# Ledger of designs, part 9: VHH binders against F-box associated domain-containing protein sdz-33 (sdz-33)

Target 1, 300 residues: F-box associated domain-containing protein sdz-33 (sdz-33), of Caenorhabditis elegans (q9u232)
Amino acid sequence: MATVPFPILCLPDFVLQKSLKLMGVVEHLCLSILSKNIKQLIATLKGYPKCFSFKFVPFTSLTVVGERFKHFSFRFDIDESSQNANLRSYTDEGTYITLTVPGFTVKHWIEHVAYVLCRNNSIKLVLWEPNIDEVYEIVKDMRTVEVVIVSSEIQSCHLLKLFPSLRYLGVYKAPISAQILTYNLLHLEVKTKVTLNDILISNCSNFSISGNDVSDKELNFFMRSWIKGSNPRLTKFYIRNSLRVRDPYLETVLFQNIDYIETHKKIYWRTFEISRPDGTKADVMWDPLYNSYFNMTVQH

## First folded at step 22 (VHH)

Design aa1 (from z6 with T60V)
Fold by ESMFold2 at other seeds, fold request of step 24:
Structure aa1 (fold): chain B 300 residues (1-300), chain A 119 residues (1-119)
Amino acid sequence: as target 1 above (300 residues)
Amino acid sequence: QVQLVESGGGLVQPGGSLRLSCAASGFTFSSSIMTWVRQAPGKGPEWIAVISSGGSTMRVDSTKGRFTISRDNAKNTLYLQMTSLKPEDTALYYCAKGIPWFRDYMDYRGPGTQVTVSS
């Protein structure tokens, strides 16, 4: 009988990695605080897609979005005296749990969640309070790419100075300012009052407006201005209006003094093409029955 | 040989408190993850709380924060402080070496200590 040597295998990490691939986002977070080895394995796990969205509601919650757009929310439980913060969440099986790490503050949790669960250090903020200095101190080492302001006030210049990577901004209650309107955002969403002049001075690529009533005459003026070269960075413009009765003169008012081609006609939506003198074209779509929306998309 | 021995159970009135202990031997306690589990009459086992070697914890909300897991690595002892006890907390309580979601770790558990909450 011949002697055959047996190789030594590193079975624990390999077996553990297989188990981790079968687990969900919340279980990964739970396990990551229990063992440094497991934390590292989760952070570097091959073949497991990381969360692509990371949202922070200051002193309230963290939310990550993973595969198939599943949302995972973690609520803070903060001790004001010690600044220790616990997280609470549901497991995949529906068990509600509390996570505690000695000495962890809100900032520690943000950094930990980003490292373990997320693709990168990009973060989105939802701001309920007008004073942003404390929030900035918590997230200053993250790349803040989106902010939604639900506060009734904005420190517009301060906000834009603190978050130079900002690409997406939502303004839900505060009066919109010229500083925000003229900033080169990828997307600006406004649910507060905007005027025609605000629209014309805007410098964002995608502009979404709701909770406003913009008249057909104002939209006509906007389109004529765009044809003459206004809003040079604009690629998509969307307005959701309040429902109102159909005006039989609507097409006449909306396209007065505009050369257009109607490309589609249905009872619930119609589309048109308008052009700048340089050949740039835009598709316009609106609701002819209730005038509930207006959508313009610049062709590329 | 892993050995886990629970103590501190008994009969207590509703609203009372108990401190359970789990004496550990046969392994390096200070580097191990430890879990408290309970099993009520006619029910399956329910993990309650987990503690890492470094003191990080997770706990089930069903106890409403009334139970606190802790450890003393110098004494190789795991603790469960129970307060505001209710009749539904009546169960066999045992400690285990490992994490609830890894079934192989739950094969290392103690015999348990009975907690009965009754008037």
Scores: ipSAE 0.667, ipTM 0.892, lowest interface PAE 1.1, mean pLDDT 84
Fold by ESMFold2, last read:
Structure aa1 (fold): chain B 300 residues (1-300), chain A 119 residues (1-119)
Amino acid sequence: as target 1 above (300 residues)
Amino acid sequence: QVQLVESGGGLVQPGGSLRLSCAASGFTFSSSIMTWVRQAPGKGPEWIAVISSGGSTMRVDSTKGRFTISRDNAKNTLYLQMTSLKPEDTALYYCAKGIPWFRDYMDYRGPGTQVTVSS
């Protein structure tokens, strides 16, 4: 018994687009490798929000982040001899699948995923210990805007020259270098030891420090230096995940020799305002009971 | 008219191998997306592998890479190479024209070929 059906891949583009809008990110990727027509329709689909974040962990995974911060992860399965790569992921119904395109390498997958699923060619890298030149060859046609360095071996000015579009840099395990500290970044995140001198020489706009024990005396010195004009690009500075106990003498140590206005005083946190002579002001929040020990935000 | 005819099934020992074939006619096979589906006794149909006209594939992990879909466009034939077969692979295997997630691949299927994995 035979039928003469009219399958969805033969439908007019407007009907096919309606069906595609009802499907998820992983299903879009699956369909995009099965039909060039569908690939093009997905890439240009209006009224379907594309993913705004694209993360690459070299030779391990791709992750895209879509509307409502939903994560979609794809694991590489790489044949080292041929450099051919497969992707693996879960569909929306929970089926774990493997995608294969003849001749696709990691670089082909990055370009394909970016084209089909993402708003632009911006990419985030998480570097464990790969050769950075090999990673660069894979992503050089992408706009690398974020790098997270997990290993101690990649904190070179070479990294900074390779990725001129860097806006965000994270350094998680290695001692931070002066070359990185003085680089003109939008955001610098450090999870390793940071000294007062490291803070003072930094040239980033947003400086986040985690897991560090910067004393109130050191913060006092930093704020006095800022009042005198240090860190002219700094917009936000804060210390996260501090385990320090509340200091009952906060104003005795932290604000010693600083003119300030206390703007709010609550049981669990206090806020203050400090000023440069030119009239530039910063909000300071001291909060020893939460995940953020110290926040300074320049008013603009 | 679309016609799909499967062959190559049979009784096989656990750990054995089998190659299923699907002969296609009545449509342009070389430009079509093709799917292998299986249905175990008392269970609903389960798609297991899809292949595009250009050779790109999608497969379920439940087969753990033991099954490989391929096609020969010159012979209008779809294949499923099965290795390391297990008793849970016992099912009716049939080919279909189209993609999972659209119900129409059930409308474009062949009668199937039985695969039985038993000692």
Scores: ipSAE 0.649, ipTM 0.892, lowest interface PAE 1.1, mean pLDDT 82
Fold by ESMFold2, last read:
Structure aa1 (fold): chain B 300 residues (1-300), chain A 119 residues (1-119)
Amino acid sequence: as target 1 above (300 residues)
Amino acid sequence: QVQLVESGGGLVQPGGSLRLSCAASGFTFSSSIMTWVRQAPGKGPEWIAVISSGGSTMRVDSTKGRFTISRDNAKNTLYLQMTSLKPEDTALYYCAKGIPWFRDYMDYRGPGTQVTVSS
C-alpha cells in the first residue's frame, strides 16, 4: 500500500474522499470498520459496485462484483456456537488479513458490506448449493434484483415464493421438475436426464444441458418445432453429449426436412442458419469431431 | 507530546507466551486507532495488528491467529497477547498511533520491547 504523508483522519471530508479514491475495495472495507467517519464517507463514493454476490456452501464467503466485473472475495470465519463471524481477504499488495468487529454475524457483515460498497445499488445474489431458508433470513430485508442459484436440488414452490426474482437455476443431481421447466428463467442448466418433451415444454431463455444423450433425431424434432414457433423465449440452447452419439451422416439426420444455409465450414466445426417463417433466424453450431455438442443461438 | 512506552518483552522458549503492554500519554488514547508493529533483525517494519477505539481489529495472517490485540481505554494501555511463539517471531515490537497504510504513523511510535524466541 502507498504511504500518505499526512494524518488522513484530520482531513476535511471532501479532501479525504479524494484520498480514499486512490485505495482499493478491500482497503475501504478495512477502513470502514476502523473509523465511523471513513465508513460514512466511503458509503457516498461514486463508482463502486453496481451489485454484489455472495455464495453459501458449507463455509460461507462473499464476493463483491465491481466495475468491469472485477471480483473481490471475502471468506467468513464463523464460530459455530456463537455465530460470530470474521472476514478474511487479500489487500491490493497481497497481504492476507482478518477483520473482526465485536458481535458481528454473517448477517451483520453482509449488511455492512452492502451499506459501505453497494448502499444505493440493487443486490445480485449468487448462491452455491444453498440452504435456502438460512439465506432468506440473511437477505430478506435487502433489495434483490436477481437471484442465481447454482446446483440447487430444491425445485418447489417454496423456492419460488422466497425468491420471486429467480433468474438462474442449476439442477445437477435431482430429476428436473415440470414446474421449473415451465418457469420463465433467464438461464436453466441441467446435468441430469432431460427428455425431448422436457426441452419442448421449457420456457427459459438460455437452456444448457450436459451429461445427456440427446439423439440427432430428437434435435431434428426440436429444431422443426422451434421453426414452427415452439420455445418462444429461447435465445440460446446448448447441449453437450458426453457419449459422442454423432455419426458420419449427421447432416442428413439432423437437418432432415429443414431449410438451412451453411454459413461456416471448418475442420473442427460447422455453422448453419435456420429461419422461422416470420424471418427470425438462429445459428446452429456443430462439432462432429469433439465433445459431440449442439449449440443454437437466436439472432438479434 | 505523544509518548508510547512498551514493556513485557524478553527471552522465551518456542511455544511460550508473552503479553506486551504499551502505555500511552500525550493524546486522547480512547479515540485513537492503535497499531502493533514488529521489526526483525535486518528486515523492514511489519505491522501485525490494528485496533479501533471501539474494539474492531485488523490483523495479518502471517501470525496465524496466535496474536491478539486489545486495549484498556481506562488505563490508556494497548496490549498484544502472543501465544505459541516461534523463532521467526524474534523481533523488536513497538506500538504506534494510527493506521499503517498512512506514512505518518511511524512518527508516533515507542522505542519498542525486544522479543527473543530461542531454545
Scores: ipSAE 0.619, ipTM 0.889, lowest interface PAE 1.1, mean pLDDT 79
Fold by ESMFold2, fold request of step 24:
Structure aa1 (fold): chain B 300 residues (1-300), chain A 119 residues (1-119)
Amino acid sequence: as target 1 above (300 residues)
Amino acid sequence: QVQLVESGGGLVQPGGSLRLSCAASGFTFSSSIMTWVRQAPGKGPEWIAVISSGGSTMRVDSTKGRFTISRDNAKNTLYLQMTSLKPEDTALYYCAKGIPWFRDYMDYRGPGTQVTVSS
């Protein structure tokens, strides 16, 4: 009979699974260190969505993001005399707690949190300090897919050698190197100064630039270069400029010597189409009121 | 039948130390998760520390690291080492079998030992 419990199912574990589905992410982490059986049940719990984002700020914190983009942050408490690390967080009811597992280091916590709470071993790094070799030893068994360099300087070839799965790179404070610009990234975000030449040599698919003012003459030269075949991997190009009063001749400068088709005209944005001789097209969107951005999307 | 008996409480001056013990019988102590709970006069119960069979712990910040939970599986005994005691630590302290957030630790507890911190 379907209503009769099978001997192999063990009724207490099934009841426990129902309770676990009603609990939050931090409670799952807490329970996972208290029992090997509960850890396994949480890690394999069906019908409970795992966190889809896992971010590590070396020696400071871990952050996971769950459903409805709810963020869960865990702070490290590291013992000076040993490599042992405790993890601190707020429970769902607002109690601040400390979790201790005998012999756990930062590396053990990373692996444990990923196993219990996350969909996979992919990790994002935010680097405030130039200690990348130590960070690498901690995360080398993880798949590092994103790095953001905030205030450190790291040798470009060293970074790219250590993290071969890197697809996303943000460079916020340090000067950007030609090696990074020419690297085959899916996404490059730059908040430091870049020149027209830096843009032309870039090999990333998606390029976001902010904190720069790129002139319409420079953008015109970029588009003419793209029409002639520059930036062959580029799919999306976005520049956010400082707000400026619109020059009444802006359109004539920006598109000088460029064949284009205006595809949409709105007071807050305008869209144009440009083409390479081989028929490859790109959509250009820009801000006619404040000249605050330039957005080009290539149709591949 | 689960049996838990606490001892080691008493009157202590501020800044003093106590070690509470909880003698366990009637269940497999070495495979059980154990919790210390306190209840101050006129307040509801507050779990303060949990220890797994393997020695992993979870503790609340309200004790500011002054309390250490430990266990001796050979003696079937749970311990709470308390240091730098303050008047606000005055409470009935009891041990329980089980995990916070499940109802079982309320059903499997000892009678408690009184800790009074005053000059």
Scores: ipSAE 0.657, ipTM 0.894, lowest interface PAE 1.1, mean pLDDT 82

Design aa1 (from z6 with T60V)
Fold by ESMFold2, fold request of step 24:
Structure aa1 (fold): chain B 300 residues (1-300), chain A 119 residues (1-119)
Amino acid sequence: as target 1 above (300 residues)
Amino acid sequence: QVQLVESGGGLVQPGGSLRLSCAASGFTFSSSIMTWVRQAPGKGPEWIAVISSGGSTMRVDSTKGRFTISRDNAKNTLYLQMTSLKPEDTALYYCAKGIPWFRDYMDYRGPGTQVTVSS
C-alpha cells in the first residue's frame, strides 16, 4: 500500500505492464473499461495467462476459463428497455462490484471480454430457451463449438444451420431428433429418451446416454448391428442405466449370438472384445457391482 | 494546485436521499478518472464508486446499487446520488482523483462532507 508519486496512467508502459501482471483477471476487466491505454496493454500483455474459452448462458452469465481451468464468473444485469447491460463479479480481494459502460449491450460485453481476456473466440452455449435467434445475433462472430440444450424444446434444423462449427452437443430435457442424431458430431450427450432406433441411426463419434434404460436385448441387437457395419463413425459409446438390480445372466443375454473374448475379469469391471468381419475390434466394458452400464470403445 | 471540495452532506432519516457534489479545479477534470471514497467512524477508507473520463463506472456491492456516480464535465463537478440511505452509510464522504487500486489517488482528495443517517 506504498504510495507512488506519479498517477499510474502517466507511468512508462513497462512499469504499468509489470503492475498489471500482478493483478487478477477480474481486475484486468475493471481497469480495461476505465482507460483506453490500459485496455490495449492488457489485450497485448505477454507472459500473463489468457483465458482459453468461455461459457455463455444467454442473458444471464458469462464464465471465462483460464489457466489450470480456473473459472471467473460474470453476471449480466440487463435493462430491458434499452438492452444496456452491466456486469457483476468478485474482485480478487472478494469485493462484489458492478461494471457499467455507456451503451454496452450483452454483445458488446462478449466482444470486450474476448478481446481483453481471451486467447481465442471459442464459446460454449447453455440454452434455456428454444428460440435461438437472439442468441445467434450475440455470438455469431464467435466460434460456437459446444451447445448444451436445457430447454424442453429445440429448433434442431435451425440450430445446426446456425452453428456449423458445432462438435459437442448435450441434450438434457428436449426430445432428441433425427436431425441431431444423424449430424456429424464429435460428441453427443443425451439425458432424455433414446430408443434403439435412435442409437442405430446416430452418426456421432462419441455417444453418451443417461436419460433412460436400454435393455440387455437392445444392447445385444446394437452390438450385432455394429458387427455387421452399423454406426461406422462410432468410436466410443456409453450408456448409464438407472437400474440397481444386478442380473446374474447379463453376460448370456448381452452376448447372445455374438463371438467374443473376455479380455479382463475383475471384481469391479469386466472387459470383452468383439470383432467385425474386416478385423475391426471393439472393447466392451461392464461394471458388475454398480448400476447397469455399457461402454464400448472401438480399437484404433 | 489540485482542489476538490465536497458538498451536499447532512443529517437524513433512513430511506432518504442525498446528492453529493465535488467541485474540481486546478487540473483537467474532463480527462481524469474520479473516485468517491467514504470513511466510517473508527474504520479505514473504502472506495465506493469510480468513473472514467468517458463515463464508464465501477461500484462496490456494499451500496447495493443505491449510489450512482456521475460527472458534469462542463461544470467540472463530480456527483454521487444516494438513495434508500441506511444507518450503515453514515460516514465522511470525499472525492479523489485516480484509480483506487493505485494508492496515489489519495494524494489528491478533498476534505470530505459528512453524511449522517439516523432517526
Scores: ipSAE 0.615, ipTM 0.882, lowest interface PAE 1.3, mean pLDDT 83
Fold by ESMFold2 at other seeds, fold request of step 24:
Structure aa1 (fold): chain B 300 residues (1-300), chain A 119 residues (1-119)
Amino acid sequence: as target 1 above (300 residues)
Amino acid sequence: QVQLVESGGGLVQPGGSLRLSCAASGFTFSSSIMTWVRQAPGKGPEWIAVISSGGSTMRVDSTKGRFTISRDNAKNTLYLQMTSLKPEDTALYYCAKGIPWFRDYMDYRGPGTQVTVSS
């Protein structure tokens, strides 16, 4: 017995657990495919913070985000004929590796990564390709909470039917529909074309708009409409405009026919308060130098 | 006592193929995780592929997918199929019991088999 070295993987679980706590996320994934015992130990490892974000870019990659917003990316290598998939990544030492499990598809990898590395089965999707039905079949056993549509061709109303747990939606290039605008989302992010009327019919709680040129007259109309009761679910509204040379009369256009209180005035930001007749108040923050953003937050 | 004996090395021309074997005894091969390691002249050892008892693998991309690790549990034998060999693959190739990242995995290795790729 003294002449035969013991393999490290025959040690008691508590010794192995201490070693695992010293290792990184990528190494945990690697070890989890090599031993069912190690897989279970990693999945239940106390004192090791689990990744709080899990993102899937179909047929391209998985990304998890851990403590201090460290990102860990895994790229797929997929055999289209069999749908078997390998996963590639860098170790902490910088070695690029390929992981293979017999019979694993993209769906198997998603479920494995969620189980081993993540706090729960919630998943975020970034859609570059138009075939959402194929993606749905891969992720249907996960709780899809966020989708970002980069493709110009995905019909966004179909997506709402497929993912009833959806709380966050980004629409970057596809035309936005009234069904999306009126859906009760926690957050709607839009980089595609949106009109003032689109803003006014929206039913989301947080609305972020970038890549659009929303005029100060349109923002004035929005605020006056909000004072009269529009957008009743809205708690945060943010627009990022292009940087512009400042017009010294801009403030008078923005607040025309609006009763407001200026609550802070500084070179690089100004803050105002507006109110509904029922006493509901909103904070408005505006960039006086470059007019680069407009931010409205409903109090409480 | 763990015993690992490599074979199948030799001199090959660039673009050629070799299949390395590692005969194992003195432990339960079928339940063990096995690793191929290489050491080029003047360089430190580099693990290149790992295989679990169930056939899951991890491999370094420095081999560009040209090397395939496999095992035959009935014969207690580990294999490394090497294709499209390049002069940069010239090294002493060892099999080892265990996984990279655990401190003692290199203590359970064979003497190695030389692979030389030249014209």
Scores: ipSAE 0.655, ipTM 0.889, lowest interface PAE 1.1, mean pLDDT 84

